# VH-VL binders against Probable carboxypeptidase X1 (CPXM1): the designs that were tried, part 1

Every score and structure here is a prediction.

Target 1, 162 residues: Probable carboxypeptidase X1 (CPXM1), of Homo sapiens (Human) (q96sm3r113to274)
Amino acid sequence: TGCPPLGLESLRVSDSRLEASSSQSFGLGPHRGRLNIQSGLEDGDLYDGAWCAEEQDADPWFQVDAGHPTRFSGVITQGRNSVWRYDWVTSYKVQFSNDSRTWWGSRNHSSGMDAVFPANSDPETPVLNLLPEPQVARFIRLLPQTWLQGGAPCLRAEILAC
Below, numbering starts at 1 at the first letter of every chain, in headers, positions and changes, except where a header shows other numbers; antibody chains are not in Kabat numbers.
F, E and O stand for the ipSAE by ESMFold2-Fast, ESMFold2 and OpenDDE, each averaged over both directions (binder to target, target to binder). V2 = 0.75 x the mean of E and O + 0.25 x the DockQ between their complexes.
Where letters were taken out, [cut] stands.
Atom coordinates printed by the task and the answers are left out, and those that the model quotes come from them; centres of patches stay.

## First folded at step 1 (VH-VL)

Design e01 (framework fv_enfortumab)
Fold by ESMFold2-Fast, scan of step 1:
Structure e01 (fold): chain C 162 residues (1-162), chain A 121 residues (1-121), chain B 107 residues (1-107)
Amino acid sequence: as target 1 above (162 residues)
Amino acid sequence: EVQLVESGGGLVQPGGSLRLSCAASGFTFSSYSMNWVRQAPGKGLEWVSYISSSSSTIYYADSVKGRFTISRDNAKNSLSLQMNSLRDEDTAVYYCARDRYYYGSGRFDYWGQGTTVTVSS
Amino acid sequence: DIQMTQSPSSVSASVGDRVTITCRASQGISSWLAWYQQKPGKAPKFLIYAASSLQSGVPSRFSGSGSGTDFTLTISSLQPEDFATYYCQQANSFPYTFGGGTKVEIK
């Protein structure tokens, strides 16, 4: 396969194409969920290096709109880049859609059950997960399943697509 | 289903104060960031203030900074704008607007019908 | 602050006409641009977000395009209910700023 990065890290995918179920603050919004983004102070608020869901968000998701039908082949994730604390997602599921209303999940080929991808164990090291079966869709969602105990679901990501 | 209702507008002298309120219903208010936008008679739209879903992030237009204070009460599904040291140029219809997301996405998908503030000597 | 310039400030058009409104940002805003429609005495109505994405329930004759600094709203075949003032708004950074508006009036 070997599809290249979609463009979260390079900013080829604009901030307007990144959405999430919730966020702790503007500085931790989906536009901050880009691979290798760094913490800093911007516009009078603390911009940390991650998207972070609200603590009360029971079904967090991070969404990328590729703008057109796109073959999604893999996902790269990192934890939160911060000088204040540690947060990272330890496992997630992946869903796809053509209309952002009807979603289907990535499944484990062997079991037929939803694929659960093991993710990060530290804030900085990128973890690549290749999808068992590449999917053609316009939208892709990452759905955190587990994260650092006592922390929040936070991530930075890149999508491999062609 | 989604409804935003403003109140608290009226006639006030320059230097006076008013408190605007916006009552939200039909959605989970605590999951959305909120904005105030105003429009002077016969003029265009002007963004006034933003508050995140948790109140952790607040922004103001330079024209109102230091005079206006935005706040919200998620338990009561209400948004407020405390306006002090009012000036003639603050005369406008004030709208509360829901951002589609809890953060500042700038997608004002629902607006109230507005409340009129007139600052006149 | 990012300044938003709309042109024209007004346009006279007939039912069935193609109407084009432009919006220019003083600096790059990627696709963080929304379009609103406002009729006299009413609150604005959300039309388009992310420069080109149509809000649910908005007729397909409305379309948006552009990225960076230059944006366009097009009404492919003007209908009687489309006579209104249209505003662009950047959402790239605070303070959020609106264009000056474009009034689409009957010819």
Scores: ipSAE 0.005, ipTM 0.503, lowest interface PAE 12.8, mean pLDDT 87

Design e02 (framework fv_enfortumab)
Fold by ESMFold2-Fast, scan of step 1:
Structure e02 (fold): chain C 162 residues (1-162), chain A 120 residues (1-120), chain B 107 residues (1-107)
Amino acid sequence: as target 1 above (162 residues)
Amino acid sequence: EVQLVESGGGLVQPGGSLRLSCAASGFTFSSYSMNWVRQAPGKGLEWVSYISSSSSTIYYADSVKGRFTISRDNAKNSLSLQMNSLRDEDTAVYYCARGGKYRYGYFDYWGQGTTVTVSS
Amino acid sequence: DIQMTQSPSSVSASVGDRVTITCRASQGISSWLAWYQQKPGKAPKFLIYAASSLQSGVPSRFSGSGSGTDFTLTISSLQPEDFATYYCQQANSFPYTFGGGTKVEIK
């Protein structure tokens, strides 16, 4: 059955439950990786609408802590909302964990290999990917595999979970 | 108003050490990556080192790797560059530069520079 | 490493002239290129980002163009305060690299 949004967009999932491998700046940190978040300017420090990994991060990941064992069924992604530039993830993998230390990946049942989900082709249009097999875990990670050529891995996300 | 002020430059003999500092004000220092960029007398710009906002990611130019150490103190709004085993070719003006909000590789604000002269 | 080649190394020009500076990357960098202006004895000043976007406060006579490997900085009508050295810089990947600079001198 379809699960409802976990609560990145609604702020039901607090900033403290969002982590990333790296972030370009505080204004592009994991707390900015929420679906439909918008760019802004605050006290001279710019906040943009996305989480963006550091330019040099070779293995970027965006992580959500659901706080307890949760059935993850899908992922929605958008690119970066910005008045200055375009950045979006074009494909990603998904991993799960119960302890944030031991991870297992979502798999393509036909090939037995890690599932690679095609993602965004523009900054604003949400792209839904249903997981082939819903997984029960506490943590979920999105691992950008490819992104806009010459850009950075940036995304906004929502997780479908129950 | 964003300000970056370097200090610590001077004259040192080959093999010596110097510590450069950069004092930041007018912005949330802990939210920005920082860089050191140098310029030898009469020459162009050369990127030296990068440090992320949290200090979790640090990179160095091959020419300084193993000799220079970049660090930051977010509580004091300061950036440092410890330079060891200095060589004549390290003679340059050293600039503190802020990594831009939209891309870390864009240096949107620069300090006035501090001069390092390595001479025997 | 991505090598950045600027040409010319210097150009002599008069006030009112159109000045064109080129920058070539040794491999594709999309639009991840910045331009800086440096006056003698001063720190570089951020002029242009993303190859063609003008930094706030920079006069409209400055413009940038290009993508991939070939980029151009144009000053449409040179003013006295524009005599300086200009640098391109790739922001595509580490290590960050600068062009050798183009000195715009009084003719």
Scores: ipSAE 0.006, ipTM 0.523, lowest interface PAE 11.9, mean pLDDT 88

Design e03 (framework fv_enfortumab)
Fold by ESMFold2-Fast, scan of step 1:
Structure e03 (fold): chain C 162 residues (1-162), chain A 120 residues (1-120), chain B 107 residues (1-107)
Amino acid sequence: as target 1 above (162 residues)
Amino acid sequence: EVQLVESGGGLVQPGGSLRLSCAASGFTFSSYSMNWVRQAPGKGLEWVSYISSSSSTIYYADSVKGRFTISRDNAKNSLSLQMNSLRDEDTAVYYCARVRGYSYGWFDPWGQGTTVTVSS
Amino acid sequence: DIQMTQSPSSVSASVGDRVTITCRASQGISSWLAWYQQKPGKAPKFLIYAASSLQSGVPSRFSGSGSGTDFTLTISSLQPEDFATYYCQQANSFPYTFGGGTKVEIK
C-alpha cells in the first residue's frame, strides 16, 4: 500500500523520463510537471510551475517513465504555481504501459469502468489519489479529463511507487 | 522562421548615448522573455539585461545598472536597449536573445549582433 | 553572484578525439546549466539545456552531464566543424553568468 515517492519532486526521475502530449511552451513542458516546482519569477514568465497542455489538445496526457517494471500505488497532484495565472486539473484518468505503445487503464473496482480521480480545486494544495489496485508497469500516464473553465490542463505531480 | 535582428550599433564618444533595437519575427513575441547579452572584443559572453513578456520584471547587470534601460513594444515586436553614459568598457557586440518558452534562462534563438564601439 | 569557472581555457585536438570541457559553479545550481557553441564571427548556438538535454538538431556526439556544482560537456569524436569556443551558463538565478569559455582548436 505504502510505496514511497518515485522521484519527480526529488529529481531522481530525470527530465528525459517525462513526456507529454503537448505543451503550451517549453517553460510549461513535462519537466515542469514536478510536485512543488515553483514559478521562477514574480510574474512567472521566465519559468512557471506546472506542465500545461495546449488549449487545443483534445487528448492531453502527462507521462512518466520509471525505467523498469515498477509497482504504481498512487498519484499526488497540484495545480499551476504562478503569480499571474490560475490553472488546475479537476479530474484525471490513469493509464499504464510496459512499452509506451500498448496502454491499459486504472479501473473502478465497483463499476469495472475506467477510474476517474477527482483532483485539484486550487493551485497549491496537494491531492493524493491511491490507485484502487496497484499496477506493475514501466510507464504511467495521467490523462486530464476536466480542468478550470477557460483555462488549460495544468498540473504538477508525484507518483507513489516501489 | 524564428528570427531576431539587431540594429542601432555604431561609434560613440565616452559619455554618449546609443539606442539598440531588436526586431523579432516568426513567433508570438508578446509570450516570451527577452535578454541582452554582450561580448567585448576577444572576450567571453556577459549577460546585460532581462525583460519579462509583460515588462513587469526587469533585471540589469551591476555594470550597466542606472545607465542602461531595457524596454519592449509588443505591438511592434521589438526590443530596445537605451544606453546612456557610455564607457570604453561598454565596447562590445550586443546580442538580443529569447528565453525559450516561459522556462529557465535558456537563450534560443540569438540575433546576429550589433557592434558598439566607445572611443574618443 | 554565481561564478562559473571553465577549464581548460583552450584545448588543441585532432579530428576523432574525445574532448572534455568542465564547468564549475561557485554554489549549487541543481541542473540549471546550458552549453553554447560559438564559431568565429557568429552568434552563439544553443547546444544543451538542463545540464544534459540535447537541443533538437545538435549532433549526438555532444553530451552534457553533472549536477549541483560540477558539469561536463563531452564531444565523443571531434569533427572539423566543431572548431569553436564553448560556454557554460547558469540559469539558476539572476544575474545570469557565463563561464569564461573554452576554445577548441583542431590540430
Scores: ipSAE 0.006, ipTM 0.492, lowest interface PAE 11.4, mean pLDDT 86

Design e04 (framework fv_enfortumab)
Fold by ESMFold2-Fast, scan of step 1:
Structure e04 (fold): chain C 162 residues (1-162), chain A 121 residues (1-121), chain B 107 residues (1-107)
Amino acid sequence: as target 1 above (162 residues)
Amino acid sequence: EVQLVESGGGLVQPGGSLRLSCAASGFTFSSYSMNWVRQAPGKGLEWVSYISSSSSTIYYADSVKGRFTISRDNAKNSLSLQMNSLRDEDTAVYYCARHYRSGYYYGMDVWGQGTTVTVSS
Amino acid sequence: DIQMTQSPSSVSASVGDRVTITCRASQGISSWLAWYQQKPGKAPKFLIYAASSLQSGVPSRFSGSGSGTDFTLTISSLQPEDFATYYCQQANSFPYTFGGGTKVEIK
């Protein structure tokens, strides 16, 4: 607990360490899923302010490779930064891996079931979720469970880790 | 009314340099991203470079990266392409094209007539 | 880089024919695809964006379809002014890439 940001917002974590199950476009790819990233539309840019999964993606995930065993303690999320539409994830699960093939979930102590974290209710306000049990792993995934009705699963994130 | 006019093409020897210009009129140039696209004799279209309206975002095709420099002067309504270390394969008609946007979908809606660059020994 | 493969490279057709041109992307580009028409010695003309959205002023006989990796441009009833080379272009990511072109020529 009390670990600093891993470096999505600061760009300490390179684009090559961010991956996703799918993306609507390059401008909404995993490299755009960084906390506080802004829409590039004001510049006439192809970049928008979020990672967004494809509409057909039934099991979306956003992945961060920390590069080495890392103690993950929390997750901060925002919705999509955009000038013409609203999209945000309203709940998600978290998974961890040492090899990107075998995954285990963050669990709720009381139920023993996968923890479901309540997330955003607007595009800009950051929502912090501390993990019930900090986990040591190389990879972390965020798995959107629900999102704005009529919208798409879009997010910006930062990971707290040490 | 809306128009793009390229200039600066010519015959140049390998290793030489040329500066292409594109003059814009009939629209608010400073509000649009711009592209350079080229076409070798008898061949297809090849995208060369992109510059955002504020010049904050610039991209190049791998074939020209490190040799070509795109720039713009919004006060003069002009787009430029500085071409250094020219090679035979750079021989083409060079078009400037206005970046089109509808929501987050893109294309190139206004094109100049092109300026011919011939790189020959 | 995303490779765009266009087929056929040429097609011979008569006025009134239905012409179909196919474009395939080497990876998924959603609907981030544009189509252009080019006549000899002239600059390309913008026809379609977002795979299926017809640009203002383009005749309704032109239509686009597809998403992901496979796309089609259709001319429902070819007119004399439609004999030209057609190009697809992906706008999903930089570098932008064009298909190799399809020449629609008179039979």
Scores: ipSAE 0.005, ipTM 0.516, lowest interface PAE 12.3, mean pLDDT 87

Design e05 (framework fv_enfortumab)
Fold by ESMFold2-Fast, scan of step 1:
Structure e05 (fold): chain C 162 residues (1-162), chain A 120 residues (1-120), chain B 107 residues (1-107)
Amino acid sequence: as target 1 above (162 residues)
Amino acid sequence: EVQLVESGGGLVQPGGSLRLSCAASGFTFSSYSMNWVRQAPGKGLEWVSYISSSSSTIYYADSVKGRFTISRDNAKNSLSLQMNSLRDEDTAVYYCARGSRWYKGYFDYWGQGTTVTVSS
Amino acid sequence: DIQMTQSPSSVSASVGDRVTITCRASQGISSWLAWYQQKPGKAPKFLIYAASSLQSGVPSRFSGSGSGTDFTLTISSLQPEDFATYYCQQANSFPYTFGGGTKVEIK
């Protein structure tokens, strides 16, 4: 058993607690990076189920503010839910902070190097990654490292924490 | 490439039971939602049931709720439909259909169908 | 349940003709609509998703349009292989529902 979901999917974590390095549009902003959120198609508007970084963002990150010191134990990711195209992150790193200024990475237990988590291979199937060593921090960031060829770094996420 | 092959159809009396199977190949079965869609002789298409990739979410058409049970075995790349308390109006060709990568509600690949006939 | 109504129920047309098939939803479904082609004795084939997006491998003579409640499938220049029944389907909500179908007969 692990820690329960922090609350991205349930909306227990408010939109104001979600930030990103950039977003392609408002409809693909960090508030859309919630696990199982679905695309919508409205008259005159388009928004999809994912956070997507801008094409020119060389160092994309998706950030969650837990509001207080929290034990982070795992991350669940999905790709973009869209009626238009495929996009998903294929690998990412995880960072933590107590003050949103100083960050440290999740480390591989055996090597001591930054952990790189293999992520998604399709838009819908959730992929769970347990952190090698749970970390106590207020903030957690997901840093896409690779994504679908010809696509963009897009994801939906949930954080496991207690 | 992608293939869906159905089996298990046949002739059965009202009140009887049948189990349909769908064998999937050519794709990562565990990554896709699956559906059953039927078509009565000379009539249109009717959606019957949905199962998510992990089996965590299952839906049924009202006409089959409580009588049909959808299930999947991701290790064997197979989808099943257990049909109990069969009625005349269940007579149809039953298709196995894959939920598309774009969205679970779009059916991008279909099996050839298996015929279920419910009559005395 | 969302009811899908197709018109006409059947149409006869010559090779080279433009064929238009209409699909109406009983309530708004945005662009959550797919089109399928079914040839006699065969399983349906996926043609169009999101009302207007053509599935890979489908000839460019097929196009879809519409949003909300009114949708159209157009075949710009009918070919002999286009003899089939066409179905629309809403993907907006469960239960998923199909239109009654439109039979296209080539003279």
Scores: ipSAE 0.007, ipTM 0.493, lowest interface PAE 13.5, mean pLDDT 87

Design e06 (framework fv_enfortumab)
Fold by ESMFold2-Fast, scan of step 1:
Structure e06 (fold): chain C 162 residues (1-162), chain A 122 residues (1-122), chain B 107 residues (1-107)
Amino acid sequence: as target 1 above (162 residues)
Amino acid sequence: EVQLVESGGGLVQPGGSLRLSCAASGFTFSRYSMNWVRQAPGKGLEWVSYISSSSSYIYYADSVKGRFTISRDNAKNSLSLQMNSLRDEDTAVYYCARGYYYDSSGYRFDYWGQGTTVTVSS
Amino acid sequence: DIQMTQSPSSVSASVGDRVTITCRASQGISSYLAWYQQKPGKAPKFLIYAASSLQSGVPSRFSGSGSGTDFTLTISSLQPEDFATYYCQQANSFPRTFGGGTKVEIK
């Protein structure tokens, strides 16, 4: 039931397999949405420690391509690692796809509605959410629903999968 | 002025090895990511490899992964590409390119070297 | 990988003509697209970044537009020094990918 990390933190999952609906800047692009990534690791602090969607993005999403059918069992998230500001996602939904075009959501067993996962309340503490029902798919998306008031939807993530 | 100068190209037989170098001047080299981009005769541009400013992140095109190794020496303002197990399809002009970024401005290859020619032929 | 499709492959034009080059990404890349100019025997020179931002020193006859998947480079009044091959490049994700190039050649 429990699966190991897919490889966002370890770089086993390449940047080309990470996509997002938008990003504020290249230094806050999907390739920066890796668990435990730190600000200032590239180009002298021009790269910050998170993926952050544009402020005008009404439907932000962060996507991982596992490359093949994969059993997704959990998601770990952190907020933005930054010396400049605080940003973190406070809740998100999860979606899956085999072709990156047709998506289905993780469901709450009791209500039958899309599951909404409570996420972070600070920039650094990892929050693990186990999926109610593990799903086999090639792609997984995280869809921020709420985030820090006055901030932006920013996250670092790892996916538990086998 | 920013300047990038490649060297180390030449004629090599299939299966051989070659080491390319890029000498950087006119900017603080240790603050910028660096890239190798190649162009086969009469063909378009193909990105080959990336190295972050501190060497913490390194990426390769699938066509060269496991055969090429990118490295940098920030004290010497130098970028290198070690090419092993060379194939006919690696024949190209190899460019050293600086990755440049400002907040909100998008990533780009803002300065390129003149290129060094690698020919893999028997 | 994000595939970049560039059209046309070549265009024959005269000085003073308006030239339009298009670039299409296989998936959304927001505005993370750059345009480069390459003259024969020379290294590429970047012209435009973030889809529409013109590099200082590049003549104002060059302009870029587009977002998401569809992008355009326009030269409003072609000059002799503009005969070159132009490439688009997505800057959204690794691997970085280039369009196949458009050769702007003299009529």
Scores: ipSAE 0.007, ipTM 0.509, lowest interface PAE 11.1, mean pLDDT 87

Design e07 (framework fv_enfortumab)
Fold by ESMFold2-Fast, scan of step 1:
Structure e07 (fold): chain C 162 residues (1-162), chain A 122 residues (1-122), chain B 107 residues (1-107)
Amino acid sequence: as target 1 above (162 residues)
Amino acid sequence: EVQLVESGGGLVQPGGSLRLSCAASGFTFSRYSMNWVRQAPGKGLEWVSYISSSSSYIYYADSVKGRFTISRDNAKNSLSLQMNSLRDEDTAVYYCARELYYGSGKYGMDVWGQGTTVTVSS
Amino acid sequence: DIQMTQSPSSVSASVGDRVTITCRASQGISSYLAWYQQKPGKAPKFLIYAASSLQSGVPSRFSGSGSGTDFTLTISSLQPEDFATYYCQQANSFPRTFGGGTKVEIK
C-alpha cells in the first residue's frame, strides 16, 4: 500500500467518475458503490447501500475513473447494506486502462494468470486486498467472479491510490 | 394517473428571483429521483438539476451552479427550484421530470410535466 | 462534462422513409443513453432507454443501437405522427447532457 483512499467514501470522486456494466436500478447504480454508504429509508427499497449488477449481466464490472494517470495499490470492498436482503461479492478480478477501451489485468506473480482476490463473507466487514504489483492507469475496474449463493453481485468499494 | 404539474413561472427582471414548484400525483413520489430540464425559445433541451429520492445527492448544470437550489418535500409530494440572480439566458420553459429506475444502467426521464415559462427581461 | 453531438440538425423526409439519427458522446457512456421525441408545443416523450430498449407503448418502427460513444436512432417507416424533434441524452454521469436535437421535417 502506502497510498491513501482515492475518495469514493469521502465523495472526492464524483458520481460522474463511477460506471458499471449494468445496474439493477438507479438506487443500486455505480454511485451507490461507495465504501460505507447506507441504505436509505426515505428512498424506500429503490435506494440501497451498494452497486448491484443486474441478474442477466454475465460479465459484471464496477469502474472508477481517477481522471488522470494514478498509481493504484489496493482495493477495499464491503457487501450490500440492506434491511431487506443479503448480497456480497466473494471474489473479484481487477483491470486497468488508460482509455476505458483497452484493459489489462492485475496478475498473480506465481502463476502469471489474472489475480483473483477473495472478498467478502458478510455485508458490512471491509476486506482489504493489496494489488500484487501497483499499476499506473487512469481507470480501474473490479470484476466480480463469485458472490453469495442465491444472491447478486453487489459491492461497496474504496480504492487506495496515489 | 401518473402526473407532474409545474407552477411558479412568470416575468422577472435580470438579477431577480423566482421559485418553481412541481406537484406529483399518481405514484410514490418519495421513491423517485427528480430532474429539472429547461428549453429556451426555439432551442434544445438543457438539463438543469437533479435530486435523489432522499435528497442525499444533488447535482446542477454548470450554468446554474451557485444560483439555483433544488429541494423536495416528500410528505407533500412536491419538488422545488429556487432561482436567484436570474439572467437573460435563463429564459426558458422549465420542465419537471421523473427519473426512471431500471436495471442494466437504464436511466431516463419517463414522466414529464407540461412546463412553466420563465421570462427574464427588463 | 460529456458533450453530446447529434447529426443531422434537421432532415427532410416523406412518409414511409427510413430515417436515421446519430448521436456521439465525447467520452464513453456504456449504454446509458436515452432518446426522446418532442412535438411542437409539447413536453418531451420518452422513447428509448439503455440505448436500445423501447419504452412500453412506443411503436416498433423505432429502434436504437450503439454503445460507448456512437449511437443511432432509426425510424424504419416514417409516419405522419413522427414529424418531431428527437433528442439523445446521456445518463452515465452528472451533469446530464442532451444532444442538440434533430428536427424531422416534411419533405
Scores: ipSAE 0.000, ipTM 0.484, lowest interface PAE 14.7, mean pLDDT 87

Design e08 (framework fv_enfortumab)
Fold by ESMFold2-Fast, scan of step 1:
Structure e08 (fold): chain C 162 residues (1-162), chain A 119 residues (1-119), chain B 107 residues (1-107)
Amino acid sequence: as target 1 above (162 residues)
Amino acid sequence: EVQLVESGGGLVQPGGSLRLSCAASGFTFSRYSMNWVRQAPGKGLEWVSYISSSSSYIYYADSVKGRFTISRDNAKNSLSLQMNSLRDEDTAVYYCARSLGYYKYFDYWGQGTTVTVSS
Amino acid sequence: DIQMTQSPSSVSASVGDRVTITCRASQGISSYLAWYQQKPGKAPKFLIYAASSLQSGVPSRFSGSGSGTDFTLTISSLQPEDFATYYCQQANSFPRTFGGGTKVEIK
């Protein structure tokens, strides 16, 4: 519950450990899904401040490889930092894996259904969600469920782990 | 810095085919989504087709769906539009236009290439 | 499809005039609207994005406003190089659609 940041914001987690189901462009790829990352400042900059899934992606996910079994305790998300538009995820689910092939979800203990975490309502304010039960796994995925009406599923994230 | 140069336009009879090309320079082409936008003589702008940076996502206007095929070659920094079963209403200047992601605005445009479909 | 309607279709103006062009979407598009300028025989030029943000290098006399369904492009003091056709474009949903254009003509 008191676990420190895994290292998306600090770059301790390398770009090669971040994957996604899809990306709108390289400049909106998973390596851009780091908490507090900022958009480019000039018209020629090829990057923005978020990971954004393609519109046609029916099951978008953002994945972090911790490199070894790790106790995941929480998730922090922000929306897209951009000089162009607003996008943010408003709710998401969380999944875990030891092999990136077999996944299990974070669950609501009362209902036994997958936990749905309320997320962002603006592009910049970090929203922390503590997992109901910390999970030990190598991989963690965030699965956007809803996002800004008329926008795209975009996020920046940090993972709390120890 | 950013340049887009279209080619391949011409005069063609109804039912004919043409292939348009767009040569990109001054930016990392493989990181941008690309579009074709057309303009009929004396008329407004009409979006025709979109292709994502990876070619994984492709969209067409209903007016050209099934007849036109968009493609790209990231190694050659080129965008193409294969136009089949051309109709009189396809007569227009065709612009190559750059966008970030499938949804973004058209920030750079080529000069355009003219397609005339006439019997 | 989202239909974009521009008014007026043309406006006659003199250098120094304030010109306003309106764009109306058939359904809500939030602030996902761009404005383009097109001079005869030339490709469109990107002017404004996200309804109100000026593209780098665009003169400050251009401004955009609006959200939802109603949008306005304003040129505060028309210059000779501003005589052109202006188009709005929604980026809220697929397919992308443009307004019919507004021609700013010499009076």
Scores: ipSAE 0.006, ipTM 0.503, lowest interface PAE 12.7, mean pLDDT 87

